# Miniprotein binders against a2bj90, part 24

Target 1, 235 residues: a2bj90
Amino acid sequence: MSRSARRKTSALNTVLRVVEVFASIQGEGPFTGTYSVFVRLAGCNLRCPFCDTRYAWSLEAGKPLGVEELVEEIARYEPSLVVITGGEPLLQRHPLNSLVEGLESLGLRVQLETNGILPAPARDEQLWRVYHVVSPKDVPVRVPGAKLHPSWVDYARATGRAWFKFLVANEQHVREVAEYVAKLGIPRSRVYIMPLTPEKLDMKELLELHSRIASLAVKWRLNFSPRLHLLVQLP

## First folded at step 11 (miniprotein)

Design IZ4
Fold by OpenDDE base, fold request of step 12:
Structure IZ4 (fold): chain B 235 residues (1-235), chain A 99 residues (1-99)
Amino acid sequence: as target 1 above (235 residues)
Amino acid sequence: SEFLRIAKIYQRAAERALRKGDYDKAVYYLYLVAELALEKGDLELAIEYLEKAAEIAQRANLRELEALVYELLARVYEALGDKEKAEEYRRKAEEIREG
């Protein structure tokens, strides 16, 4: 392979399509309450009917940003955590590994939010070293074309750096999650259920959904994820 | 009841989605109301919401969501003891997935 081919492949690994970068509090999953910089990447491999970030579905919705520039931008916020989210961040896997390398070189902790359709990180990827919150869209919410890739269960077992966050709307969903994780051999300590919240709810409606799902979490002996950012009116 | 309050949240969300032309979201939120109705044993209410969801899905050509609605209709009719209608809706869902 010529020197020119290696240089062209290196340049492709240094640019991300980014929708937005902002500081907030992680409102969901095991890192709830953490002061975080959010990097929302463009593009998604799903079209979830309930998605609240539809503006991120197209790759064209993102601006091209260099990895080095993005690392510098993130570092200025002095975050306790960098949250890589989007549509589906793993659609930009190659430059995302470069981003993770840059952030880890500064001692920054990184957490990925993924729908779990694409394979888990391999041992040779920088992504292997970070935290992952996998939000399956097959169970229980039955999004067309969604399927959890089995490698995420293996990654969770091998590293202890993955959690599974399931959207739920009713008790049948919570039952299906409990059965699904038992079948896959996912420890309950790594499982979160989160209320499926429509957009533009008032605070009373938000609290009603949270209260119901939290009670079901206790009943079914699962962890509860709030949508804390919505409850405290942060982005 | 708590059920009626939660059902009404998703119903109102579906109505907002319809007004915006977000037909996929509308179908899915009506589907969630029907699942809640099924959980409470209100099978007639579940059918009403699923029929409305199916109508919207058909009009908007949302074939995969239409199939999802038909699968739940099959489960509701099975719970009613109407095996013939349950099988009809299973076949309708399968025809969409194979086509």
Scores: ipSAE 0.897, ipTM 0.954, lowest interface PAE 0.5, mean pLDDT 94
Fold by OpenDDE base, fold request of step 12:
Structure IZ4 (fold): chain B 235 residues (1-235), chain A 99 residues (1-99)
Amino acid sequence: as target 1 above (235 residues)
Amino acid sequence: SEFLRIAKIYQRAAERALRKGDYDKAVYYLYLVAELALEKGDLELAIEYLEKAAEIAQRANLRELEALVYELLARVYEALGDKEKAEEYRRKAEEIREG
């Protein structure tokens, strides 16, 4: 490989397409309540009908940002957690590994949010070291083209750094989640169910969905994920 | 009932989506209402919502969501004991997926 080809590959691995960077509280999953910086990456491999972040679906919706510049921007917020989200962050896997390396070098904890379609991190990736919240879109919500990659189950078993957050709207969905995780050998302690919340709900509607799904979580012996940021009116 | 309140949440969400031209979202939220109706044994209500969902999906050329609607229609008709209609809707869903 010529010196020019190595420079082009190195430059491609140092730029992310970023939609937004903001500080808030992690509202979902095992890190709920944590003061976090959110990095929303552009591009998604799904078109979920219920998606509330459709503006992130195109890679072109993101601005190119250097990894070093992004690490410096994140560090200024003094976060307790860095949450990498977006459409699908793993579409930018190479520069994302460089971002994780930079953040970890500063002692910052990192949590990735992924739809689990793309393969889990390999042992040689920087992404192997971080926390992952996998949100499958095949079960129970049946998004077209969604399929959980089996390597996420293996990653969860090998590392203990993965959780599975399922969107649910009814008791049948909760049953399907319980059956699905049992079949895959995912321990219930790593499973969260979260209410599927339409956009522009009032607080009464939002609380009613939360209450119902929380009750089902107890009934089915699963963890409950709120959408805390919506409940407390944070971004 | 709790069912009716939750169903109305998704129904109103579907109506908002339709007004915005978010037809995929509208179809999917009507589908969720139908799943709730099926869960409660209101099979007639499930059919009503699924027929409306199918109509929107067809009009908007949302073939994958149309197939999803037909699969649930097949399950509803199976629950009604109408095996012929259940098979018809299974076939319609398969035809979309193979095409």
Scores: ipSAE 0.896, ipTM 0.954, lowest interface PAE 0.5, mean pLDDT 94
Fold by ESMFold2, fold request of step 12:
Structure IZ4 (fold): chain B 235 residues (1-235), chain A 99 residues (1-99)
Amino acid sequence: as target 1 above (235 residues)
Amino acid sequence: SEFLRIAKIYQRAAERALRKGDYDKAVYYLYLVAELALEKGDLELAIEYLEKAAEIAQRANLRELEALVYELLARVYEALGDKEKAEEYRRKAEEIREG
């Protein structure tokens, strides 16, 4: 087989379990406001009680898509950013690296969302080169089994391509985040706090939570992450 | 006050979750109301919400959340000065986490 045929066969044989692909605005973290295509991968290694994407928990919720066809679908949107999310995308690590390779070969910028339980990318992985927003679930929200893998701190320091985003509901949570990131040596410039936001809030309730957590971010000298897509009623 | 507005947001979210049968969300949001009450020093209100959360968690067999609720109950009773109840709830949480 030629090299071209071998690459096509490998890409078509490499399959991801995908729940949904859609265009929207990245509403959270350092890339807030960016026109994005979201790729939600199936499977999660957590069962957070506050999760708003429970439909992605099971691997069986995803339909199998070949990596090459998925790259073509994503490219047609002409995104400024491709956001790979889920569940927990690193559960499909091997085919995910193939997807990242395909997207980067087209010059598309990629950002991964992860709960940080599985290790950070190794230097020889395609995932090494993309951006990561890591959302630990052990502190302050106390999800069992959610311990952040320490390699994410090393990865952030080595590459400058990881940020840490924490759900918070009150000032004690913010204090806990501040203590946690200080203990791990994560600089404040890489840390975001975000309001823990129940589903189906009206605009007044959304703004109240945003205002409270934003005020705490200023008080504690941390970055604030909105849930901008909720404020502007996008998916 | 701001406390009452924020607590009401999570309280209403818990009520919506209960109506939908999302019992783990309901327990977690009631737990958050209790955390806010404790932060304000309203220990009786914290106990009220935590006892409701515990009942729901037990009935729905939500063991990890039940343990989380007992851990906060222990902290609230410690703040009240009731060491016997604090230890009782600490033990209840440990029994769930050991098994």
Scores: ipSAE 0.868, ipTM 0.937, lowest interface PAE 0.6, mean pLDDT 93
Fold by ESMFold2, fold request of step 12:
Structure IZ4 (fold): chain B 235 residues (1-235), chain A 99 residues (1-99)
Amino acid sequence: as target 1 above (235 residues)
Amino acid sequence: SEFLRIAKIYQRAAERALRKGDYDKAVYYLYLVAELALEKGDLELAIEYLEKAAEIAQRANLRELEALVYELLARVYEALGDKEKAEEYRRKAEEIREG
């Protein structure tokens, strides 16, 4: 098959179910503060009770977009970072790899957000070369069926391109995270704790949660992730 | 105190969730209030919030959350020294997980 025939096959079967595309700042994790374009993919393999993006749970919530069209749309924003999120983006793994290929061909930096249930990228996947923020939901928040796939720890060690971010509400949660990451051999430099933040908090409540969890991060020598977009009232 | 202020944040979030019919959020936030109460050593307050969470979970048929609530009730009764009730709630949670 020629290069042209291979591109035709990819384009014909390379469609993503996309809930929304928008510009904002990355408010969480190691890339906090970066001008970003967010691509929210439809579908999730979890139904977390605290989820604030439930509108992305069903694959039917996404509109079909061709990968080539999506790359062009994203590029027009001139982002410093493309954040692929969802639901769970790895449920659309095949067309997602095509999207990553297109974005990287334009020199765009890509970060994936994942709950880590599905395996980390293989070395021959386009996703192998991008950044990942992995947010396990089995510890400490106890979502059933949310076990982190062990390949993510191996991937992080091999590439240096993965970080682990945990929602916490109290010190017991932080202790559990510390024990969990130590047992898995995840270095503290790759671990973030982030306040479990209900919707519709006023600024005083937001700052109080941030202050509490940030103090715990210092106490336990872990990195702190804000939810900066909430503090500055961006989407 | 700081613990009371944080607990109040989740308590208010639970009340908002109930008014909107988001029963799974409400149960989870009440569960978090109970975790904070247990951390503070206020075992009676923890039971109060967990019993409310269990009632809502039962009425809304939220089986996984109901089991989670029972697991914490077992921990609270263990802390109280009531081994019989702790075992009872562990059994209730196991029955949901096995069904």
Scores: ipSAE 0.877, ipTM 0.942, lowest interface PAE 0.6, mean pLDDT 93
Fold by OpenDDE base, look of step 11:
Structure IZ4 (fold): chain B 235 residues (1-235), chain A 99 residues (1-99)
Amino acid sequence: as target 1 above (235 residues)
Amino acid sequence: SEFLRIAKIYQRAAERALRKGDYDKAVYYLYLVAELALEKGDLELAIEYLEKAAEIAQRANLRELEALVYELLARVYEALGDKEKAEEYRRKAEEIREG
């Protein structure tokens, strides 16, 4: 391969399509309460009916940003965690590995949020080293075209750096999650259930959904993920 | 009841989605109300919401969501003991997935 072909492939791995970068508190999953910088990447391989970030579904909705520039921007916030989210971040896997390398070189902890459709990181990827919160969309929410890639179960077992966060609306959903994780051999300690919250709820409605799902989490011996940012009115 | 409060949350969300033209969201939230109704044994209420969800899905050409609605209709009719209608709705869901 010519020096020119290597330079073109290196240049393609250095640009991300980014919707937004902002500082907040991680409101969900195992890192709830952590002061975090959120990087919302553009593009998604799903069209979840309940998606609150539909504006991120197109790759074109993101601005092209260089990995180096993005690392510098993130570092200025002095985050306790960098949360990479979006539509589906793993659609930008190559430049995302470069971003992770840059962030880790500064000693920053990184968490990826993914729908788990695309394969888990391989051992040779920089993404192998980070934390992952996988949010399956096949069970229980039955999003068309959603299927958890089996490699995420293997990754979770191999590294201990993955958790599974399931959206739930009722007790049948919680049952289906419990059965699904048992069948896959996912330890219950790595499973979170989170209330499926419609947009524009009032605080009373939001608390009602949280209370119900939290009670179900205790009943079914699963971890509960709040939507803490919504409860405390942060982005 | 807690059920009625939660059902009303998703119902209002479906109505908001419908007013915005977010038909996929409307169908899905009506589907969630029907699942809650089924959980509580209110099978008539489940059918009402699923029929409305199916109508919206058809009008908006949301075939995969329509199939999802038909699958739940099949389960509701099975719970009612109407095996004929249960099988009808299973076939309708399969026809959408194979087509």
Scores: ipSAE 0.895, ipTM 0.952, lowest interface PAE 0.5, mean pLDDT 94

Design IZ4
Fold by ESMFold2, fold request of step 12:
Parts: structure tokens; sequence; C-alpha cells
Structure IZ4 (fold): chain B 235 residues (1-235), chain A 99 residues (1-99)
């Protein structure tokens, strides 16, 4: 088989540990509002105290699914976007590249959500060609061991396919984000701030947080990310 | 005021987390309330929330969060002008980080 066919065959003959697959809208970041299929991979290299998806932390939370089977399941939803999330999807990097290869062969648009601790894709990886929303957890939210790998900035500059999304709770956090991205050379057009949102807020509380952080985004000339799925009560 | 409304959102979230036994969430949300208090210059309120957060973190053996709380306490006491307390809390945080 040719090198191209060999690579596609490899992509379809491996296993991912998957917590859930479901259709919804992308509620966060640059693709907000897009009809999406979410693939939540098991395993995370962080234990953020504010995490709202703790059920995906353990690798054992995922069921083993063949990549070929998963591609077929995703395709049946006819998504406008495939969002690969988790835990931390890059913990399953090799089979994840296989999944991306399968999805790409069907012309499906893919976005990865990552905490950015593991390195950005290399040029010869299938992940090189997809979109990435990188959510660093060291600044401003101060999760230990959560340092952003510097390759993500290089990747963003080289490809234009990465955006950086930061949870914030107050103006000091926004100031820290602004300083951090300036030091790294990340342009404001690639930066989103998003309200750090506890569980079980009522609609008034949700709107209050959104309003505050949106006002700060305008003040600091940064992009604002809602958590739209919470506002419209979708998963 | 907007400050009070936002602080109450995180305060209520901390209370819910504490009732569920999610002590790491509770400590982190109390820490956020204290950050908001410090931002507004209400140093006594910041100390109140941080002392509560520290007690919970100690009791639940949440070492990294305990260090984070002590680091903010040091900043609050620095702002209050109590350099001795500020250094005490910096040292407490360093001792945890060093093991």
Amino acid sequence: as target 1 above (235 residues)
Amino acid sequence: SEFLRIAKIYQRAAERALRKGDYDKAVYYLYLVAELALEKGDLELAIEYLEKAAEIAQRANLRELEALVYELLARVYEALGDKEKAEEYRRKAEEIREG
C-alpha cells in the first residue's frame, strides 16, 4: 500500500478511550454557535478545582472504541464541526491522530480543546491541520503544574489555527492575561476571556457573570467567550 | 454594587461545594471571593475568607491549595502594612511547596 493509504489504514485500526459522544452547539471560543459533535476522551493530566467535567479525569472512565467505528458514528450526526475534548485529549495522542485522519478523509472540520501542557502538533501529524482552542491553566487561575508548552505559541504563529482561551473571575485576572499574552507575543485577536462559572447558577447569576466579563473584554480589547450552552440549557 | 453581586455568586458556590464535600472547589471559590475583596481594598473581608479557606484546606489535606491561600494572605497583609505577617505567610507557603 502507498504511504498515504498506509496512514489512513492505521488511523482506522486503533482504539480510543471515549467517555461520551453527543451532538450540541459549541458554546465557547471562536466557533461559538456552531452545530457540533463532541467527542470527550478519557484521562486528564490536571485536577483543576473548578473543573466541570471531573467524570472524564480517569482513563478508566472511557470505553475503548475503535477509530473506524467512532468515525462512522460521528459522521452519522452530519456535524458542521467535530469538537475533540476531554479530560486532556493529547494524553491519547497516537490514536487521536488516527481519528483526525479518518475525519479529515470525510472532509469534516475538527477542533481540539486542550490545556496546552503537552506540545503542539508537529508538521507531520494529522493534528497539524485542525483547529485548536488552547486553555492554559497556570495563568490566571494558578493550577499547579499547568504551564503552557511554548510550542503552542510557535504553532499559532506558523499556522493561524490556534486560539487561546482564559478563565477569569475578576479584573486582576484579565490584567494578568493581558500581560501574559503580551510577553508570549500572542495577538489580542487570538485571545478570549471567559467567565469562570460555578455549577448550578441560576439564569440571573449566569447573566451577571457574563455581563461583568464581557465588559472587561471590551475594556481590555480582548475577545469575549460566552458559555452559550449554559445560557440556552444544552449539554 | 457589582462587586458585592459577583462576590456573592462565588460565596454561594463555595457554600454549595462545602455542603457536597467538594472541599477543593470550596477553597478555590473562597479564594476568588478574597481576590475580589483585595481588588476593592476590603482587606479585613479578604482575611476572613482566606482564613476560612485555609482551615478547610488544612483539614482536607489540600496542600497545593493551602499554599495558594497563604500566598494571597501574604499579599493581603502586605497591603495592610503588616510586613511581619506577610513574611510569615510567605514562609508557610514556601514550606508546603518545598515538601
Scores: ipSAE 0.876, ipTM 0.942, lowest interface PAE 0.6, mean pLDDT 93

Design IZ7
Fold by OpenDDE base, fold request of step 12:
Structure IZ7 (fold): chain B 235 residues (1-235), chain A 99 residues (1-99)
Amino acid sequence: as target 1 above (235 residues)
Amino acid sequence: SEFLRLAKIYQRAAERALRKGDYDKAVYYLYLVAELALEKGDLELAIEYLEKAAEIAQRANLRELEALVYDLLARVYEALGDKEKAEEYRRKAEEIREG
């Protein structure tokens, strides 16, 4: 491979399509309550009917940002965690590995939010070293075209750095999650259920959904994920 | 009841989605109302919401969501003991997925 081909491949790995960068509190999953910088990447491989971030579905909705510039921007917030989210962050896997390398070089902790359709990180990827919250869209919410890639179960077992966060709306969903994770051999300690919340709920409606799903989490012996940012009116 | 409160949340969300032209969201939230109705054992209410969801999905050409609605209709009719209608809706869902 010529020096020119290596330079062109290196340049392609240094730019991300980014929708937004902001500081907030991680409202969901095992890192709930953590002061975090959120990096919302553009592009998604799903079209979930209930998606609250539809503006991130197109790659064109993101601005091109250099990895180095983005690392510097993130570092200025002094975050306790960097949350990489978006549509589907793993659509930008190559420059995302470069971003993770840059952030880890500064001693920053990184957590990825993914729908789990794309393969889990390989051992040679920088993404192997970070935390992952996988939110499957096949079970129980049955989003068309969603399927959890089996490699995420293997990654979770090998590293202990993955959790599974399932959207649920009723007790049947919680049952289906319990059966699904048992079948896959996912430890219950790594499983979170989170209320599927429509947009523009009032606080009473939001609390009613949280209360119901939290009670079901206790009944079914699963961890509960709030949507804390919505409850406290943060981004 | 708690059920009626939860059902109303998703119903109102579906109505908001319809007013915005978010037909995929409307279909899906009506589907969630029907699942709650099924959980409560109100099979007639489940059918009503699923028929409405199917109508919207057809009009908006949301074939994959239409198939999802038919899967749940099949389950509801099976719970009613109407095996013929259950099989009809299974077939309708399969025809969408094979086409």
Scores: ipSAE 0.897, ipTM 0.954, lowest interface PAE 0.5, mean pLDDT 94
Fold by OpenDDE base, look of step 11:
Structure IZ7 (fold): chain B 235 residues (1-235), chain A 99 residues (1-99)
Amino acid sequence: as target 1 above (235 residues)
Amino acid sequence: SEFLRLAKIYQRAAERALRKGDYDKAVYYLYLVAELALEKGDLELAIEYLEKAAEIAQRANLRELEALVYDLLARVYEALGDKEKAEEYRRKAEEIREG
């Protein structure tokens, strides 16, 4: 392979399509309450009916940013955690591994949020080292085209660095989650249920949904994920 | 009741989505109201919401969501003891997925 071909492949692995970068509190999952920089990547392999970030579905919605520039931008916020989210971050897997390498070199902790359709990180990927919150869209919410890749269960068992965050709207959903994780051999300690919140709820509606799903979490012996950022009116 | 409050949340969300032309979201939130109705044993209310969801899905050519609605209709009719209608809606869902 010529020196020119290696340079072109290197250049393609150094640019991400980024929708937004912002500082906030992680409102969801095992890191709830953590001061975080959010990196929302463009492009998604799903079209979830309930998606609140539809503007991120197209790769074209993201600005091309160099990995080095993005690492410098993130570092200026002095985050306790870097949260990589978006549509589906793993659609940009190659430059995402380079981003993780850069962030880890600065001693920054990284969490990925993924829908779990694409394969889990391999041992040779930089993504192997980070934390993952997998949000399946097959169970219970039955998004068309969604299927959890089985490698995420293996990754969770091998590393202890994965959690599964399920969207739920009712008790039947919580039952289906409990059955699904039992069948897959996912420990309940790694399972979070989170209320499926429509956009533009008032605070009373938002609290009522949280209260109901939290009660179901206790009943079904599952962890509860709030949408804390919505409750405290942060981005 | 708690049910009526939760159902009303998703109903209002569906209505907002419909007004915006977010038909996929509208169908899905009506589907969630129907699931709540089924959970509470209000099978008539479940059918009402699912029929409305199916109508919107058909008009918007949301075939995969239409099939999802038919799956739940089949379950509701099975719960009513109407095996004929339950099988009709299973077939309709299969026809969409095979086509």
Scores: ipSAE 0.887, ipTM 0.949, lowest interface PAE 0.5, mean pLDDT 94
Fold by OpenDDE base, fold request of step 12:
Structure IZ7 (fold): chain B 235 residues (1-235), chain A 99 residues (1-99)
Amino acid sequence: as target 1 above (235 residues)
Amino acid sequence: SEFLRLAKIYQRAAERALRKGDYDKAVYYLYLVAELALEKGDLELAIEYLEKAAEIAQRANLRELEALVYDLLARVYEALGDKEKAEEYRRKAEEIREG
């Protein structure tokens, strides 16, 4: 491979398509309440009917940003956690590994949000070292084309750095989650259920959904994920 | 009842989606209302919402969501003891997925 081909491949691995960068509180999963910088990456391999971030589905919705510039931007917020989210962050896997390396070099904790369709990190990836919240879209919400990649179960077992956050709307969904995680050998301590919340709910509707799903979480002995940012009216 | 309140949340969400032309979202939220109806044993209400969901999905050419609706219709008719209609809707869902 010519020196020119190596330079072109290195340049492609240093640019991310980024929709937005903002500071807030992590509202969901095991890190709920953590002061976080969110990096929303562009592009998704799903078209979930209930998606509240449809503007991130296209890669073209993101601006190209260099990894170094993005690390500097994130560091200015002095975050307790960096949350990499988007459509599907793992569509930008190569530059995402470079981003993680840069952030970890500054001592920043990183958490990835993924739909779990793409393979889990390999041991040689920088992504292996970070925390992952996997949100499957096959069970129970049955999004067309969604399938949890089996390597996420293996990654969770090997590292203890993965959690599974399932969207649920009813008790049947909670049952299906309980059966699914039992079948896969995922410990219940790593499983979160989160209310599937439509957009533009009022606070009463939002609280009612949270209350119902939280009660089901207790009944089924699963962890509950709020959507805390919605409850406290943060981004 | 708690059921009626939860069902109304998703119903209103479906109606908002329809007004915006978000037909995929509308179909899916009607599907969620039908799942709640099924959970409560109101099979007639489940059918009503699923028929409406199917109509919207057909009109919007949302074939994968249409198949998902037919899967649930098959389950509802099985619960009613109508094996013939249950099989009809299973076949309709399969035809969409094989096509």
Scores: ipSAE 0.897, ipTM 0.954, lowest interface PAE 0.5, mean pLDDT 94
Fold by ESMFold2, fold request of step 12:
Structure IZ7 (fold): chain B 235 residues (1-235), chain A 99 residues (1-99)
Amino acid sequence: as target 1 above (235 residues)
Amino acid sequence: SEFLRLAKIYQRAAERALRKGDYDKAVYYLYLVAELALEKGDLELAIEYLEKAAEIAQRANLRELEALVYDLLARVYEALGDKEKAEEYRRKAEEIREG
């Protein structure tokens, strides 16, 4: 495309509604421990009762930021990983693809966090090339309307760039996850269980909850995800 | 025991949520306490927490959470052998979802 045509296309989809940008450690899932910059996008298509980021539910909670400005801000942190989260980032899918393009052009590694209700990336999307951690909210935590779109399983199989992370509070939940992923054909190597963690727990409570869910992960032969940032008191 | 320690974590979280007026969190955490009680076979304790959760959900007009609470009450009464109560709660949950 000519420079003029690219500028017109960029003007149509160059703005994201962003709640916050900050550096921290990725505390969850397969990239746990990685120095990361988090980009929290506004808007969510769920109202989970246990949500710890309710401040991101409304699109109006986000400040409009140009994609080029955002790429420059992110790059200044020199991250090992860029984590795009929210709310539900796929509600802003088109400008999100522009952000991913900008980040990839600088050689930055990108991971998206999604509840998986909206379809997985198509092959011609920039999002096709990045990593995804998909956190279904229908099983076992029973959020209405939270059904995982089946394309995420197909995407994971085709690309190897998606993992599935489930909040659990007890062994019944872990049993339900095991049955659910078996039914969908998701291999255990792609599955993480993570403690459903209320706000304001003290360290003893945090460790107790982590210990129980980790023991269940071993018992059920699933991967365990901590919430490492909570244990080390980072955002 | 490990059960008691975990149940207390969610029970305290429910109390904190109530103080803040986060009624949906409170109902959900009480529901989790009841799931833990059921897992350990303490059916009386499960009912106690679920009845409290139902009352809060009703007063706060949390219809979908109320239905979720009734689903678990039905399972607990089934485990108790009280088929009439189990069916009653199944109907209550269905009526909410039909709307």
Scores: ipSAE 0.868, ipTM 0.938, lowest interface PAE 0.6, mean pLDDT 92
Fold by ESMFold2, fold request of step 12:
Structure IZ7 (fold): chain B 235 residues (1-235), chain A 99 residues (1-99)
Amino acid sequence: as target 1 above (235 residues)
Amino acid sequence: SEFLRLAKIYQRAAERALRKGDYDKAVYYLYLVAELALEKGDLELAIEYLEKAAEIAQRANLRELEALVYDLLARVYEALGDKEKAEEYRRKAEEIREG
């Protein structure tokens, strides 16, 4: 393509529909405790009954934002980690790859959060190089329409840059997770269980739920994910 | 006792969701209470919560969640040894997913 046509094509791939950008602590998964900037993308391909970010379900909930502008905004926070989340971020895959390229050119570490329905990154995507926390919603929580794409297991094995995080409410759920990951060949070191946490719990309830699920993680020899941001009352 | 504390968390969450009119949340949290009851062998309690969840799902036209509730009802009746009702609820769930 000519240089002018190349820039025109790039501009069309450089708009994301963004719900919010904010600084906080990554409260979940393998990077728990890291000072992070969160980029919440609009649109989701699920309607989880327990979702705590329903305001991001519609693509129209996001405002169009240029990738270069967004990179500059993120950089001003001086984050240790950029967390791309949503809705389901992979619904905006093309401009998302542009964002990742911009962030990596500044040396920023990037983590994606996904429900795993859409396929894992291909080797020629910028997303191939970032970290992924995959949260399947078919097992054990049985969200209608959810299904983990098998490419995420292949991606995790090939790259070592994916972890699997499961919401659980009871020991039966943990048993189901253990069976599920064993059948898929996902090693325990890549698996986190996290308490399925209703909104507006008081601190006693929140601690009780965390304590129970953490005890199950130890019993079943799985990693435990807190929801640390809830415990410390951060967004 | 630990079961009771966990069940109360989800039971209260369902009550809060009902007061706000978040019927999908309410159905799902009642479903979780029923799962805990089943885990402890309290089959009558499980049925109680699932029948309430089914009624709410039906009235709110939450078809996919209604089918999920019927799946668990089938499991509870299977545990009771009532194969006839277990098959009835499996059929009801199938009919929702097919139609």
Scores: ipSAE 0.876, ipTM 0.941, lowest interface PAE 0.6, mean pLDDT 93

